# Ledger of designs, part 20: VHH binders against TBC1 domain family member whacked (wkd)

Target 1, 363 residues: TBC1 domain family member whacked (wkd), of Drosophila melanogaster (Fruit fly) (q9vgl8)
Amino acid sequence: MATAPRSLDTISLCSTVSSCPDRNGFYGGFQRTDKPKEPLSKAQIIAREKKWLYMIDNWSIYMSKNYKKIRDRCRKGIPKSVRPKAWFYLSGAYLLKKKNPNVYNELLEKPGNPTTIEEIKKDKHRQFPFHEMFLDEQKVGQIELFNVLKAYSIYNPKVGFCQAQAPIAAFLLMHLPAEDAFWVFVSVCDVYLQDYFIPGLEVIQNDAGILEGLLKKTCPPVYRHLQKHKVEPLLYMTDWFLCAMTRTLPWETLLRVWDCFLAEGIRVIFKVALVIIGASLSRHKVRKTCTGLCETLAVLRSPEEHIVEEEFIINNMMRLNLRVEDFQIEHTRQKARRAKQKAQQEAESSGSGNGHRRNMPTL
Below, E stands for the ipSAE of ESMFold2; O stands for the ipSAE of ESMFold2 at other seeds; V2 stands for 0.75 times the mean of E and O plus 0.25 times the DockQ between their complexes.

## First folded at step 7 (VHH; framework vhh_7pa5_2)

Design s3 (from r2 with D62E; at its last look DockQ between E and O 0.86; V2 from the best seeds 0.00; counts 0 for: pae O 2.9 > 2)
Fold by ESMFold2, look of step 8:
Structure s3 (fold): chain B 363 residues (1-363), chain A 121 residues (1-121)
Amino acid sequence: as target 1 above (363 residues)
Amino acid sequence: QVQLVESGGGMVQPGGSLRLSCAASGFTFSSYYMSWVRRAPGKGPEWVSTISDSGDWTSYAESVEGRFTISRDNAKNTLYLQMNSLKPEDTALYYCAKSDYEEWFGDFDYWGQGTQVTVSS
């Protein structure tokens, strides 16, 4: 993507720094909120907490016999007090940790690849810079972020380190102890976002095509506008998908989306993306002002506040109700399209000395 | 100025069918996605189904998939909901709704008065 991350843009343009953190630990940035909490009663919160603790104590039974109830309760929002434990179970990290005793500590003892360590050190300072956990180099959060990212790079050397992983790891550390955060991070990177971070970023390119096909199905006028102005999906969706929305959404919306994401997988990220794209460009008057690529991208990269509000995102993603089969149909269509494109590219490059270089944006 | 008027409700035995209609006026009906929303006794609003402006795309709540069919007639400015295999759980006041978004489903900014559907053994 050609533009800076939303967190960085917010700091530069309209951020203020407060002397006190908000209720989520932010001193500034777009994820800080001065708005009152949207409360359930104490009785409602306690009742939901009890239901969640019961499900967690009976997790294997619920996963095998009543997964719909787990999913539905995630969609309602996980109470703050139980959310870390719920995420640990939803992700399957509890099994990963059980199967791999002491592995995290053993990975921390290893030196790691020096080039990878340098890359991690450069990028970790940019993660949630206004959050109390990450304010400076000597905070425990910065130390734990480095450790989780280094451990992962050794754990899965096929991936190593991708810049997009840093905000995910930092986000998890805000909720979980370091070793638990590590195993959730492994699950997210290797299962939920499988192969997203392998060099070449081929899977995200395929998913960009799937997103485009789903947009064509659910909101054809917006699809046609993007096609008309050559606004390719990777120009706006790369950061959304690779970082799992951690740099894109207001805090409360991000928490709710992750409650759903860990239950239902990547389909949630697709649905959230479709809501942002559709709502941002659905009005004819807005499309009239988007006379080219730059104007259209600006709208998508800076969605209106109400579009990214918690209830708007959650309610509208539910109304899409896209099924696994809908995604599989698009996957098949995009696989065929890319095979045709590869054959054409290879014919052109083998018949000409003027090859092009392929480049991917870094995050 | 936007007006949505639902009709076609009534009492039905389980397994029965009903067809709801919604007459729309005060806006360009063919430019908007339309939705059905229901409110069961003691519950808040529940989204049922949405149809695109052209009718080519539809979406349904899981609880009604395979049993309900949303449709529209843009020449008559009318929205329909065919409800088959009705269950007692479908008992609710059914509303026709639209958002301020053109060519997208959005929030439910405008509502009709509703039509009562009662399904009892």
Scores: ipSAE 0.593, ipTM 0.862, lowest interface PAE 2.1, mean pLDDT 86
Fold by ESMFold2 at other seeds, look of step 11:
Structure s3 (fold): chain B 363 residues (1-363), chain A 121 residues (1-121)
Amino acid sequence: as target 1 above (363 residues)
Amino acid sequence: QVQLVESGGGMVQPGGSLRLSCAASGFTFSSYYMSWVRRAPGKGPEWVSTISDSGDWTSYAESVEGRFTISRDNAKNTLYLQMNSLKPEDTALYYCAKSDYEEWFGDFDYWGQGTQVTVSS
């Protein structure tokens, strides 16, 4: 049966919270699950754990000679017991930490920018509010979240603090000790999502255009629907990309997507987005009910549960075998589009700009 | 109601070529993305390739990219897979598959009976 989203609030989709946490630490919210997961056999789990530990013990060799095997094992899913260590190595954070043995603690000793500190304090209480680690200001999770975000704002003052970084840092703290989480966070913000968080947010605007072009190529009927109703990509994809899906996906799907993301980079986020957009709007019956901007956005912001389940997302993103060339073509198109827009803005400024300021009222 | 009938399999030497076809009936073929999936002896199903409803977009598994070409003829309701430079590891039962999603690739909700491809010396 088709369903229409009622609201954009994630809390409004769940009218109850539980008195005890689920197996992942959630008391409520859309990332909580009581569904049993049929596990791999104990023998399968142990075999995969052994393969991962062996790869980690021989990391330089696998990185240099057989990265395809690392990637393929990430696509199968990293066993829960080894996932934090695997993420630490996949991100390159182990090298960052080794090169910078005292830097995190030194950053924590610095006072930080007062305005930035106040923004961090306002935002930290909003991160995973139904998760046991983040229930209040005295929980270790909120204390460590403040510390990681403050340290980063000092470490990279060009960025400072962007609100979208808070859920990423909180997510990493659920898996890693604070200093390790900090270095994975640095790698994600500065390498994987390079320049995403610089004020002005120019890179996300460029990537919104790339996503639109890829959608036109892979699913033209959905692309045409979005164009018809003037549904710009930034209206639905901004949170997905800036927060690296941490506010978007059910927990088990999020873990699997991050297993792939840390191995393969930002292209994973693009592929997951294309799966959500395509599956949500591909059925003609759904598009018929989306008669305008608001109805279409509601579908994209509240995708049906089966679309965001782990095997659906992982299997379908793999079937989007988009090549590096496909992304390069779209990057080139966006570069040309931005150059044309800048030339038009300069022409408008030259034709209408005069350098005079409006009078200010006197007090 | 939905029927998918594969044909064109056979035995071939390494380096050889085969062309598979899939006759589709019981649905509006031109409205659906179509896929090839294969199952090697002792292994689970492996996605091979997908083609859009119009045929303008294609995607391939890394193991077959550059060697296999998916195509379709919407007037004849037929899906094709041209397989070149065949290797022993391509030995499998090849299935034609479609999703319940209109105009998108989705999951494989309907499968044919399959056609056997054997690559050996």
Scores: ipSAE 0.596, ipTM 0.861, lowest interface PAE 2.1, mean pLDDT 86
ESMFold2, look of step 7: ipSAE 0.544; ipTM 0.839
ESMFold2 (binder alone), look of step 7: mean pLDDT 82; pTM 0.832
ESMFold2 at other seeds, look of step 7: ipSAE 0.492; ipTM 0.822
ESMFold2 (binder alone), look of step 8: mean pLDDT 81; pTM 0.827
ESMFold2 at other seeds, look of step 8: ipSAE 0.578; ipTM 0.858
ESMFold2, look of step 10: ipSAE 0.564; ipTM 0.847
ESMFold2 (binder alone), look of step 10: mean pLDDT 82; pTM 0.829
ESMFold2 at other seeds, look of step 10: ipSAE 0.442; ipTM 0.799
ESMFold2, look of step 11: ipSAE 0.529; ipTM 0.835
ESMFold2 (binder alone), look of step 11: mean pLDDT 82; pTM 0.833
ESMFold2, look of step 12: ipSAE 0.489; ipTM 0.820
ESMFold2 (binder alone), look of step 12: mean pLDDT 82; pTM 0.829
ESMFold2 at other seeds, look of step 12: ipSAE 0.547; ipTM 0.843
ESMFold2, fold request of step 13: ipSAE 0.171, 0.272, 0.229; ipTM 0.638, 0.701, 0.687
ESMFold2 (binder alone), fold request of step 13: mean pLDDT 82, 81, 82; pTM 0.834, 0.834, 0.833
ESMFold2 at other seeds, fold request of step 13: ipSAE 0.256, 0.186, 0.191; ipTM 0.690, 0.649, 0.661
ESMFold2, look of step 16: ipSAE 0.503; ipTM 0.825
ESMFold2 (binder alone), look of step 16: mean pLDDT 82; pTM 0.830
ESMFold2 at other seeds, look of step 16: ipSAE 0.485; ipTM 0.819

Design s4 (from r2 with W57Y; at its last look DockQ between E and O 0.94; V2 from the best seeds 0.00; counts 0 for: pae O 6.1 > 2)
Fold by ESMFold2 at other seeds, look of step 7:
Formats: C-alpha cells, sequence, structure tokens
Structure s4 (fold): chain B 363 residues (1-363), chain A 121 residues (1-121)
C-alpha cells in the first residue's frame, strides 16, 4: 500500500509528510504540529476537568440558570479529556439521541438515494487525508464517515448531502463514537448552521452580506479596501462558514473555536471571520501592497500564522461587541437588498423566454 | 516616540464615579483605535474597552458594559473612560493602550504608566 495519503488539495498545502502522527493524529498537512503543548500545569488541568464534570452532571440547571458560566468555561478552553462529552451536551445531541432511540441504526439499514450515495463515496476520501483515522478505506473512520453522511442524507432529505458537510462529520468522528457524532452532526447542520446546506445555498449568500455589513461597522478601513478592489465576501468566506472552519484553522485554534461555537452559535464563526479579515488587512502597510483583487484574496486565504493562533483568535473575537441585535439589523438589510436585486433582475430578464432566466442571481 | 499618559484615578466608594484621561503623543492619534486595559492586584492584564479612530464604534468587556463609557477627543489627542457605578472588583491600575495595528486587532504594544483606581468602603 502507498505510504502517504494522496489528495490534490492536501498535497498542495504541505510538501512533506512524517513517518509517525503528531499528538493529534496528523502525519502531515498544515494542521500537523511538532510544537509541544504546555498550556497548564497538571493540577490546573485536573481542577478544570472536575469543574466540567460537575457542570455536565448538573447540565439542565447550568443551561437554564447559569449559562454565563458555561460560556466562560468554553472560552477558556475545554480540557481534552472532557471535550467529547462537553460537545455532546453543548450541542443538545444528548437530548436528540434520547428522544430518538434506534433511529440512527434504522437509517443505516435504508438504501438511501443512489445519486447521493455516489456523491458521498467520491468525497469521503478527501477528508483530513493526512490524519490517521481517514488514511485507508478499510479503517473504521472511513466506514463511520460514510455511515454518518448516508444516515443524515436519509434523515433530512431536504438537504441530502452537501460536500461541505463531509469535513464537519469527519471532524466530529475524531472526537465521538459514530452514533453520538451523528446526533451532534444533526444539531450542527440543522440548528447551528440552519438552512446552510439546502440546495441552492441561498443562506450562505445572505450571510456573506451580513459579514460585509459587520466588517463595515467594526473595521471601516478594511471594508473600504475590499470594496475598492471588488473583493466580494463569497470569494473568501464560503469555505470558512460552510465547513465551520474545519478546513481553515490550525488544529488547536479549531478546537478552541468549536468550544465557543457549540456554546454561542454561528456568531462565533462570524467573529472569527472578522478577526481574520480585519487583522490580515488592518495595517495600512499591508493594504498598500494589496493593489488589486488577487493580492488581497491571497492575504485572506493564507493569513499570517500569528493571526490564527489560539489566543489571538479567542481574545480578539471577545473584543468584538456584536450582539444578536447587530446580526438581526444586518439580516434585515440583506433581505431588503436581495428583494431590490430580484426586482431589478426580473425587469432586466424580460423577453419571451422568461422561464430560462428565472431565479438568476446578481452577485 | 509613542507616549501615553493616564490620569484621573483615585479612591471612591462603591457606586461612585471617576473619569480617566489619557494624553497621547508621538503618533497620528486620530488614525488609531485606542483601548483601556486594567491590572487588578495579583492578576494579569484585562481588556476593558476599545474605541475606533472616529469614535463611532465602541466595545466593552462584559464586566463593565453599561457602566463604563469610552470616548475620545481627536482635536486634543485625548482618550477618556467614564466609570460609573463602580464596584470593588473595578479596583485596578488602568492603562490606555495602543497596538501596532491601526485598528483594534493585535497585542497592546504601547502602554502608559497607568492611573490607580481604588474602590472600597
Amino acid sequence: as target 1 above (363 residues)
Amino acid sequence: QVQLVESGGGMVQPGGSLRLSCAASGFTFSSYYMSWVRRAPGKGPEWVSTISDSGDYTSYADSVEGRFTISRDNAKNTLYLQMNSLKPEDTALYYCAKSDYEEWFGDFDYWGQGTQVTVSS
């Protein structure tokens, strides 16, 4: 068998692979790290683990009466040993699983839509190709990934399968047993990223506009630079949002972001995106070297390492004073903007064959 | 050379008010976001508030939102922090801060010497 995984996307990101995996299971790629991790003493780790286990044992009370404690502890980072169970509870998957006994296994017994099954088979081998769990078709990880994605496509046929879901499912399987991962996946796709994966992907287009409006509010000079060079948000943010950063961030940052994301929702993804965009282009010196669209996109698609480090991302996203109301205001503005664009599109696409141009977007 | 000089601290009882000032020089003040950071006894630095270059965007730590108001006067190169409804937990050395970034991102690389705020009965 070949010694290293093969993927066009992953090989282009890393020129080397290692003979053994890192502490997170990676043989190569940008998410592999050889740096030692020494964030807290052993005593501090044990103390945090005890606090988390107590909180999980009293989950309903904390969620209803002391949610701020849950949020604050997520922002500090969930200890590795507790993180899978914490994610299971944070997502609400524990309730979904309890209310739906045997449903996952019943879904696995169904044949599924043949076209969808073929799409899943083509895509599953691309997920984390340098990670030990997904290297080989015969490894349980590939089998479980197929099963989770197939089960979901049957569970929610309105969505079926969207390629962006595969990295999310794979990411969850790295932390949770298959059935638990399935219910967290259902919660993420249907609640946290509600309607993101419905065919047509209209919600991500609206959220791109929301991101643009929030950037205008929080960092106007960067917003003006992007407008000047016609750098539309969909050009850089689509993968970030649809995959919930799973293909974007260094591993340790990704775990910390997900600790927050499962506690606070999609607003975390928006805030992380704003930190990446703003910090990457905030210095006038950098904007001067970005003389056009291609140069600006290159900066956003390959952010400097210090910008995507754990504490930089977490601390700066916490400094963004963006409330639910700020998001709702932008949502309303984007809804009005799309209504205006649709009216103009309908007026311009007349002629006798209107059916051929129905629903054509103006991006 | 960047210079930041804080003033306006003092002792107050819980529920009291103070207004901090920060005189800035050595850079184009009106082009930079500015922040307040505090350091309580035995604690590391804690971000308090940030204001945009124009003053139109402000943000606050959860612990002070609704009680503190950041503002600036670009004509006088001065940053302010109005602190109302002060609590003993607000006791700290308060610094104004500027990062290498023109906007609010990044580490705070330029600090004044701070002004002490003490809230006690």
Scores: ipSAE 0.112, ipTM 0.599, lowest interface PAE 6.1, mean pLDDT 85
Fold by ESMFold2, look of step 7:
Structure s4 (fold): chain B 363 residues (1-363), chain A 121 residues (1-121)
Amino acid sequence: as target 1 above (363 residues)
Amino acid sequence: QVQLVESGGGMVQPGGSLRLSCAASGFTFSSYYMSWVRRAPGKGPEWVSTISDSGDYTSYADSVEGRFTISRDNAKNTLYLQMNSLKPEDTALYYCAKSDYEEWFGDFDYWGQGTQVTVSS
């Protein structure tokens, strides 16, 4: 099965460049918006900021005794001025930094693996190329991006560097000072996306199976269409999950999704994916035009603008009421499937001359 | 062409129960997810609950989970909402809603006239 490009091709299609940046710092690309933000009143913004600052000042109590309030306020959207600090606390990075007061600087002084360093240098200049922080190699954003990725590769040598991590680190640097961004990045890579970036990518393959099972439950006609045309989840969801939607969503939607993601974990990424898949293919008219794998993938990789708009994603994600139990059921099913696959691989290896039937998809 | 007619509202004391009905016509009811939406005085619409075309999948807003039960009878083209343990905060005009999507997605493009539920404080 073919791997579809989900990087600079999308940016090239939206390559109109403006002489001034938008309110988020973009000169061009699909994440730039000329659409004015419908503002809350100044009083409403101040009230929300005050509530968030109070909650942050009492963080341990809210986390232990009133987590529902944290979650609900994240779902409502974190005010722009408070969002960096809120993300720092939501991720647990404030504790990581407190417990490791000089570790980031120590990691920066180490040389790093030469091959990994070259991979990072190759990929860093491709991150958000139309954003003011990353316009060229002399911008502080690209310098800090290199530093964060290098530090992480030394911090967790089991992973080293995975190309999908670069957009995550760059995204965090748009909001946080370098050391704070590093610790949020560590939390995202090691806790939220635990083991996603270990070579072999076994965890993302398991999560692809979970997504398929959840789609079967929540969107049966769409599931049947994808089965009919052999559209396996890894063909479209890999970049969505590995990059935590940072290359997939319009900017305002991305910010809102991350407000929820840092509070509720990977389940948010699953729910957003289900909204995109379901809304893109739930109308029979659309499925009728998708006569094969390529046509279906094209729809999923280029969802209609209204489907990825902020309110559509957030509202439909909330309507998609999947509980922790639903995820656990699918996790158990995928664990059993994986164990069966390993047993089959052992039988094939031990019986090498008897012509075992091979039905596994190629990834 | 799509018609949704809600009924079953009324006045009830806190802790009481009501059962809302929605008669649907003008479309193949059994092919669509259906939803209940409510509008409290001075507030915008609030999604309450959604049920799949077959009835096998249901979802609820946090504020009503455990107290409300959505159901449907596809033979009668009727949607139901059983509301138990009612609170003054549940006072609202309740609407039956449908979108153009075959699943739960999208905006609610078709609404009934609503049925008033009033819970005395």
Scores: ipSAE 0.235, ipTM 0.687, lowest interface PAE 4.2, mean pLDDT 85
ESMFold2 (binder alone), look of step 7: mean pLDDT 82; pTM 0.829

Design s5 (from r2 with S54Y; at its last look DockQ between E and O 0.90; V2 from the best seeds 0.00; counts 0 for: pae O 5.6 > 2, grease 28.6 > 24.2)
Fold by ESMFold2 at other seeds, look of step 7:
Structure s5 (fold): chain B 363 residues (1-363), chain A 121 residues (1-121)
Amino acid sequence: as target 1 above (363 residues)
Amino acid sequence: QVQLVESGGGMVQPGGSLRLSCAASGFTFSSYYMSWVRRAPGKGPEWVSTISDYGDWTSYADSVEGRFTISRDNAKNTLYLQMNSLKPEDTALYYCAKSDYEEWFGDFDYWGQGTQVTVSS
């Protein structure tokens, strides 16, 4: 069965739509903002732009000898004017495009798998429906979204198309020309979120276990509450991870998180998730009102606005004090757990019974 | 303005006990997780213990677990650390600390002046 993330049919139908877009291109929805951006001064913006352009001009040197500088500048936020080019370089897409100069166009000329094409057509219409690029089928954004998703499904037939990929591709097309967006998309799907989209979703289930272990370490009272009420991680984290937060965060927060994500990898998604989970349930008065599964999930699915604001997420993500080794420890634990489960599953299948319907499949 | 004032330090023999207090003002004390941190001579800060906003959850460093007890009185805006079975290794300047955020108990953004604990025969 398909596990449906939060969609338009779940979102309030009374969302307002404006006659003109906000500064990010939204006519409505939760990612639209009428709040003014309180930016750095013009001089500060120009200075940061110059530093980024210089770094991009010297990219191989910075990547090999001064990666910490790249990471630190990503954590401060990438200036809007430079962000598309910075993402193109951070993801390694510039190398992918250079090594594959005609591949995107060749993929577009192929017909694709008919079943996959129909799946893409169903899902692309739901991506950012209030954004100027995706309002109707005639907009260039919808055409380019179809093309990128189709090209990818042919490029990597082991995956084909996963519904969660559509918001990622759409998000990238808001920032990059189609071919550049395609190669960033390939890098995100095949490197950053490696094997997430293979049918069966085994990798996300492993990462749910990792998240649970990290939560136990970083947010013990919240971990205990979730255990008490049997709130399984997949019930709240699946959309966050598969869509790389593109359907979860306010726009300005999402941009900042992606600046970090493309520099530091999936561990950023874990850290953002831990901040949301911890902050949403850390206060006793909140846990007191969450007397069961449904109440607890409701809090996690609709976090208070200040918890998902840019400064709150970025600052607290940095303060979790989680190192690469902490993730590796949990990865090893989950690998051992899965090996034990598979050995048990194989033993049970060798003694299979007849006559009684199973209540549910086992992982 | 946030103020944290530690007291209750002193000199004590090994095996002895002390009770530290931290008077808090300038913020809604009952909304914050609170921590004790110590700094031994010539060393950096070491986390000792944390207590949740309501006091329903506590955590301790391995080196003090079973010997130290953190508590709080939200009506008096006061944090406590009961220190039993003291060892010379517990000699340090002890600080009361809190995070900047009500909803998160990450790093320690505000520190008191500290109170000296000296364990020697």
Scores: ipSAE 0.133, ipTM 0.599, lowest interface PAE 5.6, mean pLDDT 85
Fold by ESMFold2, look of step 7:
Structure s5 (fold): chain B 363 residues (1-363), chain A 121 residues (1-121)
Amino acid sequence: as target 1 above (363 residues)
Amino acid sequence: QVQLVESGGGMVQPGGSLRLSCAASGFTFSSYYMSWVRRAPGKGPEWVSTISDYGDWTSYADSVEGRFTISRDNAKNTLYLQMNSLKPEDTALYYCAKSDYEEWFGDFDYWGQGTQVTVSS
């Protein structure tokens, strides 16, 4: 992919790039939005903002006594003006920051692992290359991105740095000041996506199995098609899950999904994935054109625009026939399957002689 | 306007058979998954069966599997439910249903008026 920093001087005049950013800061790319986004009246926006500010002022009470209200309001969409503060609270980052004064600055003063630092430098310039914050290495966004990723690598050396973390950190920096973004990033990486970024990818492999089992329940014709053509989940879902959809969805859909994700956790990512997979391949006329692995995978990697539209994704992820129990059942089943696989592999690799057999070979 | 009109209900003795029909209009019938849902007296809605848009996949509730057969004729915009070996517990108002979305298979936004099936001696 790209390894060099990007700047306005290096942006091709032949590419689709605007001379000014959209309302979200994008000069081009699929996440740029030129259309107005005001589906609510000014009065409705103000009313929702007031409800959110009141909820934030009473956060511990709502989290303990009325979590359903928080969830429902996230599902309706968080007003743009309050979204950064809402994410800071939803993630629990406000408590992390309070309990760890000056820790972010202390981490920035440490040198870090030289190999990890080089990996971060290679990846940071690739994040949101059409966004005003990340156009080149002189932009504050790339500087702050390096700082957040470096601080995290020192904070959690078990992970260090995984390149999939860079788009998450960059996305958060578009919404929050650097230290606040760091603590939301810590929460996302260590709680929401727990153990996702540990080398070996054991957790994402388990989640691939969970996704497959949930697809079998929610959209059997699509599950059957994927099985027929040997389209394994890791071929299409890895980027979706490791990057928390930050490189997958149109901007407005991404924001709405994250409103839900920070409230409800990783099962939102599963539900969004199931909607994309199911809607992309549920129609027979589409499956008929997908005669093999490559054609099927291409459809999943480039879903039709209406399928990833904000209201389509949000409405249909909430209408899946899935209960919390369904996720737990699949989690347990996949964990047991992985444990059996490891035990079998250990037995085969550590096998020994014939034991107590009656007829020994002789010469 | 989406219209779903069920017919073919009636009274039958236990062990008998009925064939329900659902005439569809106001949308491209062949593009949608279709379902039968029933509501017994004093009970909430119960999903009965679903058929894919092409008709190449079907699914049934455990309570009716092996006795009921869902089918469709896309040329005639008609959904069917063949009900064999009927039991008194199959007594219900039967609806055909569809989602608002061609791409979505599982939830229902439109129902017909229903057709009554009564299984009694």
Scores: ipSAE 0.319, ipTM 0.720, lowest interface PAE 3.5, mean pLDDT 86
ESMFold2 (binder alone), look of step 7: mean pLDDT 81; pTM 0.826

